# Ledger of designs, part 207: VHH binders against q9y6x5

Target 1, 379 residues: q9y6x5
Amino acid sequence: LPPKLLLVSFDGFRADYLKNYEFPHLQNFIKEGVLVEHVKNVFITKTFPNHYSIVTGLYEESHGIVANSMYDAVTKKHFSDSNDKDPFWWNEAVPIWVTNQLQENRSSAAAMWPGTDVPIHDTISSYFMNYNSSVSFEERLNNITMWLNNSNPPVTFATLYWEEPDASGHKYGPEDKENMSRVLKKIDDLIGDLVQRLKMLGLWENLNVIITSDHGMTQCSQDRLINLDSCIDHSYYTLIDLSPVAAILPKINRTEVYNKLKNCSPHMNVYLKEDIPNRFYYQHNDRIQPIILVADEGWTIVLNESSQKLGDHGYDNSLPSMHPFLAAHGPAFHKGYKHSTINIVDIYPMMCHILGLKPHPNNGTFGHTKCLLVDQWCI

## First folded at step 10 (VHH)

Design E5 (framework vhh_8dlx_2)
Fold by ESMFold2-Fast, scan of step 10:
Structure E5 (fold): chain B 379 residues (1-379), chain A 125 residues (1-125)
Amino acid sequence: as target 1 above (379 residues)
Amino acid sequence: EVQLVESGGGVVQPGRSLRLSCAASGFTFDDYAMHWVRQAPGKGLEWIGNIYHSGSKFYNPSLKSLVTISRDDSTNTLYLQMNSLRAEDTAIYYCARSKIQYKYGDWKESYFDYWGKGTLVTVSS
């Protein structure tokens, strides 16, 4: 009887793809559910930070996953995009699956959502899959649906992560209509498979399903490169993260490093940590480095080398190209309702409400998502 | 068995053009970025440029105006077109492959795991 929720992420699903390509299965899902056309994500607009913001309702400076590559100045630890399983990195927040498991007779299940294969505050998702990019969407879906139907205590919160269209967005760039059309059609077919599987198993009518993403994608080019080696010798600093947000740890005086970088390119902003714009909510954490470089949209920061990709993300979160969408269906949601914009941190308190969980303090505003819910009034 | 076989080298006069080819076999060609790298006598390796399956091309800025890279995925062949050849372009030209590695939004190009044996280009009057 407790309500159930499945949270699905298609990594790098730019919101305006919905307007430029046909999604018959997703459109049928939306027709009997809700659509939020734009979700304003957190800065930096990267996979690990935004996936953790969805499930904690916190800005990156508050939950501690501030990039896909990090260095903690206090403990001297390094985090890499290579599936680092040290709980230290994830312990600055309590994600929703941990809260779900600690609040009375509930289980969680996870197919590769970032953080779900890590014990956080000594609690790991009740059922989970270790990250392996070679595991098919079908196998992830089969495990999630098996756990939703065959668990005691019951699985009430489940997550499913899929790497596309992000991987293809990097490889081809979002402006490659031929290749992106094929990739996005395959994703729509996977959404059709998801709905069919849930109907076949008798889950569809009583399960709340959210389909969302962490960020968008923008076009990059060899003609839009910022070469750091033209401005500063690598002996003066340690590079923690490179592009499009570079995290610089000085080996000499911070002011000297800043002065070498501040006029390096007209297409890059250079910030001392204390001067990072307040609107980013990206300042108050030991894992944010003393100097941060922010490239303009479509510009790639390099170290005397070629551009490696045709699409990228991580840019300013005010850019529409960085925004994902949110679609949802189920007993908690209105049918046929469209909403313009929410903040990505608003998803967490909404999900807590649906599951009957008491949310941890967070940066989301429940009022922003009230119009999506059948048991609420728009305010 | 992975193989990369360069061809089209030889002796050419300054100011002329030359096209090199690299025939690939033993792997799925469209999963890999393809590169041209050269080594002049007594010097280190110099990266010329690469091309992805998408057709996107990236060049060493010092060489961008002198070369064009292309690929034909139907024949598993990589090409390097060189124009206005100079004596300093004398080198062994290598074909190499790299794979895109992807984990959780971290899209990186791997180091070169396979190289051809090279083809010698000599620019002399």
Scores: ipSAE 0.197, ipTM 0.579, lowest interface PAE 2.7, mean pLDDT 90

Design E50 (framework vhh_8dlx_2)
Fold by ESMFold2-Fast, scan of step 10:
Structure E50 (fold): chain B 379 residues (1-379), chain A 125 residues (1-125)
Amino acid sequence: as target 1 above (379 residues)
Amino acid sequence: EVQLVESGGGVVQPGRSLRLSCAASGFTFDDYAMHWVRQAPGKGLEWIGNIYHSGSKFYNPSLKSLVTISRDDSTNTLYLQMNSLRAEDTAIYYCARSKIYYKYGEWKESYFDYWGKGTLVTVSS
C-alpha cells in the first residue's frame, strides 16, 4: 500500500500561541508525534506566497507567487480575485500534488489549499473544492476523509485549508486575549475532531498528518500608520500592493520616485529592486516591482485613510511574530520529538520523501528535517 | 430575514444638526461594514461613508467635516450625525450593508446586498 499524507494548514497560526494558550488536543497529537517550534517562512510573509512555498519547496522569486496582489511587467497581466485561477500565475513551479499524480498512478485531494483548483502544467488536483469561506471545517474534513477512503486510483496526498486564526487575528489583533482564546480553543476542538474522525474511519494508524501554517500575526494600531499620500503624488506611480509591503510601479523616472519615498517615514525601508536584501530571496522575478516599501513590524501603509485591521502579516521573515509551527504524526514520524527551527521550503522535500516521490529542484534542504523521520539518521 | 430600517428624517432648518438611525436585524451585524448613501432629487447616488466593526471609518472627502458615522453593535444600530445642514443636503438617506468576507489571508468587501427603504431629509425653512 502506498504511503499517505494529509497536510493541514491553519492560516496565520503564530508559533508563540502554543506557549500562551492551552491546546489539549494538539498537545496529545504532539505527544505521539513531532513538533517544530518555529518555521521560518519566505518573504513576503503572506498567505498565497507561503502556501505555494510549502508545496513547491521554492522561494517566491522562483515559484512566481510573489504576493497576494501582483503585476507581471512582461505580459502586463494583473493577479487578483477575478483571475487568480489563470494557470499563468502558477506555472513557474510544480506543486507536490501535480508530481504525486504524474510520477505514479495516484490521486490527490484538496479542501481549498491555494492553487489546487487551478490546472498547473495541465494537471489539476484529482479531487478538489472551490474556495468558499462559508463551508465549515467539518464539511471540508468529511470530503477529505471520503476521498482518502473511497478513491481509485488511491488518494495518497490530501490538503486541508482553514482560514482561522488568521481571519480573527486581522480583525481583533493577536493581543486581544479574550477573542483570541475563544478562536484558538475552537481550533483545538477542530484538531480533536480531525483525530477522532481519522480514528473512526481506520485511517489514523497508517496516515501521516502534518499540521502547520503559512505565517504568524503582529499587533497593528491606528497610532502606527504610514500615509503614502503624504510622501508622493499618486500620479507618479501605479500601486500594485499596499501593506505592509508596498509594490510600486513608477509612471515616471524610477530614481525620482525613489527619492520622494526614501526619507518619507522612519518606519519603512525603501528598496530599489536590485537593492532588496539577498536574505529575502525576493529579487529575481518579473512580478517583483521596481520599488518595494517594507513597513516595520506593526506599522500599516495607508492612502490618506484609517485601517480596519488590528493585526497583520507580510513583514520581515526574520521576525518571530511572523513564524508558524509544524506538528506531525504518523508512521513516518518519531514520537515525542521536538525540533527548534526549519525553513518553510524544507517541508516540500520532506513530504516528497514520505510519499516516495522524486522532488523537482527546490530550495529546501532534506537534512534539516531528517531528525523528524524514523527512517533517517539525523547526525 | 434581513432588515435595515432608517429613521430620524424629516424637515429641518438650514444650519441645524440631525441624527439618523438605521436598525439592523436578521443577521450577524459584526460581520458587515455599514454604509450611508444619499440621493438628492434628480441626482445619482452619493456615498457618504462607512464604518467597520473595528470602529474604522471612511468618509466622502467632500462631506468629511460635516458628518460623523458611528455604530452600536450591542443594539445593531448604525448612526449618521449631520451638522450645519444646507439646502443641498436634501435627499433620501439610505442605510446599506456590505459583507466583510475572508479570502486567502485578506478581508474583502462585497457589493451592497441589502439596502433600507430610505428616510427623507428636507432642509428648508
Scores: ipSAE 0.490, ipTM 0.793, lowest interface PAE 1.4, mean pLDDT 92

Design E51 (framework vhh_8dlx_2)
Fold by ESMFold2-Fast, scan of step 10:
Structure E51 (fold): chain B 379 residues (1-379), chain A 125 residues (1-125)
Amino acid sequence: as target 1 above (379 residues)
Amino acid sequence: EVQLVESGGGVVQPGRSLRLSCAASGFTFDDYAMHWVRQAPGKGLEWIGNIYHSGSKFYNPSLKSLVTISRDDSTNTLYLQMNSLRAEDTAIYYCARSKIYYKYGNWKESYFDYWGKGTLVTVSS
């Protein structure tokens, strides 16, 4: 019968939290599974873009979710909380749950992974929950485990999303050891609950489980603000996204806007779209604006006001503070194996291999994840 | 038992300063943005400003030069400092809370779910 996979995301779980805090339940999971210490995510290092990259294996310029706030220059549509369910935004890629359902008549289940409550290419996850932050981890887990027992057609791919430690990382900042210790201990307890539930239901031995995250977190400060109003007048541009990557749509000549911004702050890089570094793979999409501002780590771009964030992400994806980790357990994975780094886009072709699915063209490299898998040889 | 109790109101002469307090109890204070709202006699509600646990604060542009909002999360207390008071500042001053909630990497703010009973400030010679 087909193999099964549960993909779990703890939003904003910075890789080095594993070295600075104790995770007894996660450590037990890893002892009998695999750990990838750093996952190099895609730019920009934000929740929607990176969650979609995990399940499509594509850079943001290719899958079209290029930020948490977007403007499409061709259609003149805006992406926001009120229209994040418009399939238009998600249709530039085929996520793994769609591939899973369209190949071999399999079912997918989802507890709030970004995009799973949207009909993408006229296909919505077979079982899903609409996003609601008030729904407990326990309720999400109860639904996922119930759906994993569905046999008509079988649920072979399931996703589970949890908001922490990102929510607290923003609120307190990652350097608040008292609050972050409390939050991370609770997450470890939830991982313990997950494993116990799967064991009690007889699912543990035959289920592949991946625990990962979309990005990390860095400390911000009221002493590290970049005031755009000191650089340029509001009449010259429309602001599409603000911080730490500002997306600027000029109302006058693009070169004039660029010249007003270029030397405004030593803590911000200003790029014309065609000059965005190739290493970001953040250029070839109509939703990427003509001018992009990239703040240095820990700096917040503001409009003549204070910031409510003590922690943030979205920064350069080469920064270790922006990197999540990946841990996995199950029949597909080695036991007690530790790997240094993979790219976040490599997760998709690995998951397709585990599920026996033909991947859509993607930016991942299966060879990068071979050493994690029992049915592969890695030299 | 959720309680928001404003204090510090009273009769004050024009040109003077006044500090209002709002004592919060029965909930986790640092999970909420705290607001000051006033209502002058026979008029509608006017939002003064708010403050988040992070210390970030926003003001009604019409009032920004006249007021300062602060909070002490160790004592669950919200403050409003008012300077250069004028007759038109005569109003009932309310403390209100809004729940901060999370959606996919973004903190959002709900509508006001609880208000204090208000404290009257009368600016009169």
Scores: ipSAE 0.276, ipTM 0.636, lowest interface PAE 2.9, mean pLDDT 91

Design E52 (framework vhh_8dlx_2)
Fold by ESMFold2-Fast, scan of step 10:
Structure E52 (fold): chain B 379 residues (1-379), chain A 125 residues (1-125)
Amino acid sequence: as target 1 above (379 residues)
Amino acid sequence: EVQLVESGGGVVQPGRSLRLSCAASGFTFDDYAMHWVRQAPGKGLEWIGNIYHSGSKFYNPSLKSLVTISRDDSTNTLYLQMNSLRAEDTAIYYCARSKIYYKYGSWKESYFDYWGKGTLVTVSS
């Protein structure tokens, strides 16, 4: 009877949605579990980086997934989330499913969590689904619950990824109350389905379930664009990533490129790599480019064009709009407890504790999550 | 079977206007961005612009003042309105589609997977 954990991510679930919309199923889950109202994510506040931080407990400069589009200055390799399954990009850290499989002779299962379809340190999730956005939440849940009940060695760590509310947050923007209300109600219904399925299968009483997200969402507008083409000619640099954090690889002298960019717009900050604020923990990796541009909240960097996005993320991780939440239920967790804030890197050592795993060195602090757990002292 | 069928081409005098249509069938039109692309005799392909189901439109900056793109999702039809036609606008005009899809925190757009056979526009004299 080893402890079991299911980690569920609803991509782009901004923490303050919980205050502005009704979630009857999620509130019932929280009533008999715990809620962390804000999770301070890592910079940059994007999907691949933050999902990997959750499962490694590391800042992006340490785990190496520093953006959704990357260039490695040492090896001269390019990463695209659309086509790259090269373990090279993921091998700077050891995610929890690898540790789970190697330390305890246990299995891991995954429904599309970023990285779970890649052999990391020659270890791939025991059971996994290749990414396909057309696969329903129900099918992902059916596979996960099948693997939790019918595996040898037993599945003790399982992950489930869902694209909403991020997909609709980008399309409609978080201020579109009509469309966001519809999307968030559907998510709450999916949480209800999840709980019901686990109860019907006899998993609910002995399974620890964490529901969280990687980041939030902020409103964008065609009135808030930064045209990079008005700042600098394309012949002077290679663009590695665009918005809201632009990654600039100079083709000429770095200082000359920096001088062309530094005063171009009052709505972005321009940093030489060594001048990136220490609080971002976004400096010490060869995949971080020599010049980074950071747009102000709600501003979009473009190349002489309009933006399709009415919502976006990737901004400064101090912004409440970028923060997700965390809710959890199960034998490891208190019932009816609310906590204000944790760091997203704190989730990893907490999960290792629940599963009885020895964590790899990480940036999380176990003490920050103690109040959530029944076997720990709080205050 | 996916089909894109352009119509409305022909011979027009300089300074006149012309509207091209592209009839789409065999797929869910609302899931795709629709594009107009042209090829003048002896030249390469030139992208004119595109339109999304949302109604958002993007144009080649060199052509923006000369064209208007629209779509009617109830009839699965894409339109290109051209005004003040010049001899250099003589070309075969193609409609093309690109799939809009979501992957890990980003809406993405595929390359053109289907094109129409094109409709010829000749601006005489």
Scores: ipSAE 0.389, ipTM 0.723, lowest interface PAE 2.1, mean pLDDT 91

Design E53 (framework vhh_8dlx_2)
Fold by ESMFold2-Fast, scan of step 10:
Structure E53 (fold): chain B 379 residues (1-379), chain A 125 residues (1-125)
Amino acid sequence: as target 1 above (379 residues)
Amino acid sequence: EVQLVESGGGVVQPGRSLRLSCAASGFTFDDYAMHWVRQAPGKGLEWIGNIYHSGSKFYNPSLKSLVTISRDDSTNTLYLQMNSLRAEDTAIYYCARSKIYYKYGDYKESYFDYWGKGTLVTVSS
């Protein structure tokens, strides 16, 4: 039968958590598989953008999910958590589950991976669960394993999304060792449950499993706030996204708004769209606003208020605190191999190779991941 | 069953201090931001401030110098410390909660879904 792949995301799993906490189940997984210590994600380092980059191999400016809150200047549509099911937002790219279903007579299954409950290019994941944070990891895993074993056409690509440690990272901050230790131990136990379930069902030896994340987390503080109201009045602009990357849509002349913002705080950079650093690959899309503000690590942009967040992400993708890791196990992967760094966009062409799919044009480089794979020549 | 019970109100002289308490039960206290809101006789509601499970807090700027909000998550209790009380601080003081919720990396605060019955503070001689 064709190769099968399960892609698991633990949202907000900062790479250096692996160095600072004990993960006996994850370490056993890695011992007979591979570990990439750092994955350099795409800018901005947010959940929707990076999850879509993993499954498309594209920078945000190319796949069109440029933030968790967006405004499209051409169509005048708004994107938020209340309208995230409009295909318009997702149609600038072809995610791997769509390719899987269209190139081969195969099915895809999804437990809440962003975009899998949306018909993209008229194709929705064959099996999926609507987002509901109250649904347990066990129920998500039960559905995924049932679909992997009982589908026709066969499910060859499956995804599983879990909100932790991101939710707790925001609530407690990554430097709260007591609370983060408890959360991360629970995640390690869930990884143990995952492996045990796959072994019990006879899937473990023949299934490729990737465990990864979309971004990391950095510590925030009430002592590190940038009050945007001290820089500019609300009457001059519409705020599309706030922190730590503020997306500003001017109501007056763009240059006038820029001049009011550019010297407001030593702890944020203010960019006209055309001046956004090329290294971000965050410029060529109508959903990227005319002015972008980028806060320094650990600083929060606010509107005359405090922040409920003790941890946050979205910052510069060169920051190690924003990097997740990638671990993998299965017949496609070497055993006991450690790799230092890949780009998050490299995951897509690697997954296409494992599944025997022709990748759509993408920003990943297969050469960066080939050393992880048993069928590739790499010393 | 969700309950918020304010206590510590009463008659106090101008210039004195008073601490109010709000005892919470029937829910996971650390999943909610807690708020103090007051209503003076014949006036509308005035938001005093809030506090998150983290201890992060924000005050109404007009009241910031006069009040301190704190919480004890081990006893599920919210506090409001008021100093230099004036006759204009005479009001019913309400405890309220707002849910912190999560969806795909968005960590947000909802509306006020439960309020206490209030406790009366009268500032007079």
Scores: ipSAE 0.432, ipTM 0.736, lowest interface PAE 1.6, mean pLDDT 91

Design E54 (framework vhh_8dlx_2)
Fold by ESMFold2-Fast, scan of step 10:
Structure E54 (fold): chain B 379 residues (1-379), chain A 125 residues (1-125)
Amino acid sequence: as target 1 above (379 residues)
Amino acid sequence: EVQLVESGGGVVQPGRSLRLSCAASGFTFDDYAMHWVRQAPGKGLEWIGNIYHSGSKFYNPSLKSLVTISRDDSTNTLYLQMNSLRAEDTAIYYCARSKIYYKYGDFKESYFDYWGKGTLVTVSS
């Protein structure tokens, strides 16, 4: 039978939560599997970009999902709730579920992973659920396990997305130990439920399971606001995305807009597109705007308003607070192995290897993850 | 059962201050932005302002200097402090909620799904 893989994301699960809170179920999972302590994600450290990087192995400038809010200068399309299902936004890359269905004529299944409800290159995930926050983790898990066990062609790649601890991280901030302790304990219990259900269905010993996340979380404050309206009048630009990375489309000369913004706050860096640091790999795409503003960690860009968020992400990907972790268990993985760091783009070629798929050209390096795998030489 | 119950209205003289309360029950108060809305006799609804769990506050610019909104999440209570009351502030004052919900890394805000029955404030000598 072909190898099977379940990829699970807990949105906004900052890597150092593992050191500051107890996770008995996750620790049992890791004891018989592998742990990567830090995953260096892509910039911007946002949900849609990083989830798409995990399944394509590409930087945002290459896969085209450059933010959660976007404008394409060539086609003049806006990315929003009303058009997030438009394949145009997702077609600059080939995600692993598409490759899985086309190369091997196998099925894919998805419980709300970003992009899985969109026909990308005329191929949609064989089984999927439209996003609905009211659907419990238990219902998502039930559908995924049903599809893994009862499908023809067989489901060999499955994804499961859960919005915590990101939602609570935004609401309470990561430094609220009381609320974060409650949320993280619930997540650990859900991991316990996942393992138990896979065991009860006879899937546990033969299924590869990856538990990871797209980014971390940092504490924000009403005392750390950058009021953009104090720097520049709305008549000079169109705002495409606001915080913590503002995407500015000038209505007048670009240099004039840049000059009005460049010294407006000591807690914000202002870049012309061509001056964006090379290490971000965030320049070569029509959806990246002519001027980008990058707030310092914990600072929020606002328009004469207060922010409702006590925690946020999207900041510089070199910040440890923005990093998730990766844990994995299954026949492809060593038992009890700990690894320090990988890049989030490295997950894709590793998953392709596990599934026996030929990866599309990508920015990941298979060598970075080979020490996790039983069929590889780690020297 | 979701309930929003306003209190503290009544007859008050011009130039004085008044504090209204809204007691919330039957739901997770922390998941909602809380709003004050008023309706003067023979006029439409006028939004006064709102407050989020984080303590962030947004006011109608026309009313910002006259009002202060606060909330106590330990007692599920919303407050509206009004100063320098004028005859034109005579209205029924409503408490309303809007749900803050999550969608793929972004928080969204719903329309008002529940309102209190209102409390009458009459500013008269």
Scores: ipSAE 0.259, ipTM 0.586, lowest interface PAE 2.6, mean pLDDT 91

Design E55 (framework vhh_8dlx_2)
Fold by ESMFold2-Fast, scan of step 10:
Structure E55 (fold): chain B 379 residues (1-379), chain A 125 residues (1-125)
Amino acid sequence: as target 1 above (379 residues)
Amino acid sequence: EVQLVESGGGVVQPGRSLRLSCAASGFTFDDYAMHWVRQAPGKGLEWIGNIYHSGSKFYNPSLKSLVTISRDDSTNTLYLQMNSLRAEDTAIYYCARSKIYYKFGDWKESYFDYWGKGTLVTVSS
């Protein structure tokens, strides 16, 4: 029987939530599996970019999903939540479900992971759900477990995406202990449901399960706003993305736009594309705009307005508040092992190894995840 | 059934104050930004301001000194406090909602999908 892997994402699950709240079901999962306490994600620390980095092992400049809102200077195309189904945006990389279907005679299944309802290199997951936020976790879990247990050729790679705790993190802010406690307890209960369902179906002992997230969350405030309209007039530029990383396409000379922005606020950094810090790996792609603005943690860039967000992400990927965790259980993983840190791009080559797939060229380092795996020597 | 019902309008003398209320029902109030918009006779719509579930609010700069917006999420009610009223403030006052919705790690604000029927404020001696 081929090895099987279920990859689960709880969007916006900040790593330190594990220390500040009780997770009895997740703790039982970890007791017989592995925990990576911090996962260093890619810049920018947003949902579409980091979910695609998990399944490709690539930095955003290499896989091409560089933000949740994008403009491609060569083709003049725009990417938004109303136009995210064009394969053009996703074709700069090969996600693991495509490799799984093409290298092996195997199927892939997807419950709403970003990109799974788009044909990428003319390949879409064998079983998938079109994105719909109104579909319950239970319905997503029912479909995934049905496909894992009742498919020919067998489903060997499956993904499951859930919007919480990110939606509530934005709405209430991560410092709202009452509301966050309620949300996080519900997530722990969903993890309990997932484990129980897999046990009842006879899948638990032979299935590798990874529970992870794409980013964390930081507290925002109406006292921490950067009004871009006080820096520069709208007639000088086209705004491609706003906050906390603004993507600026100049309508006039780039240097003139840069000079109007560079000293406007002490709470943002302004970069010409070629001056973006090398450590971000956010430079070498036509979808990265000529000027980017990076707000300091907890600051929101606005256009002469207030912000609805009490929590946000997208900030510098060196910030611990932006880091998720990774927990895993199954025949490939050690039991009761804790690891401090991996890079989010390291998840892809680890998953390829578990599934017996040849990885496409990637930015991950297999050696960083060796200590998690029973068939590897980690020192 | 979604309902927004404005109240508190009427005839008021110049220089006086007036408080308008908007009672919301049939939806989860804290999922929406709430707005006040007015329309004077023979003129277009003028946005007054908004308030988010967090209590964060923004005003039309030309009206900022005249108005205060507040909300009570326990009673699903939006308020507009107006001070130093002038004849030029004569208008139909509408409350409107905009959905704050979530998609893939981003909060979005919709266009106004529901409006009240309005309440008339006449500033006249």
Scores: ipSAE 0.210, ipTM 0.576, lowest interface PAE 3.7, mean pLDDT 91

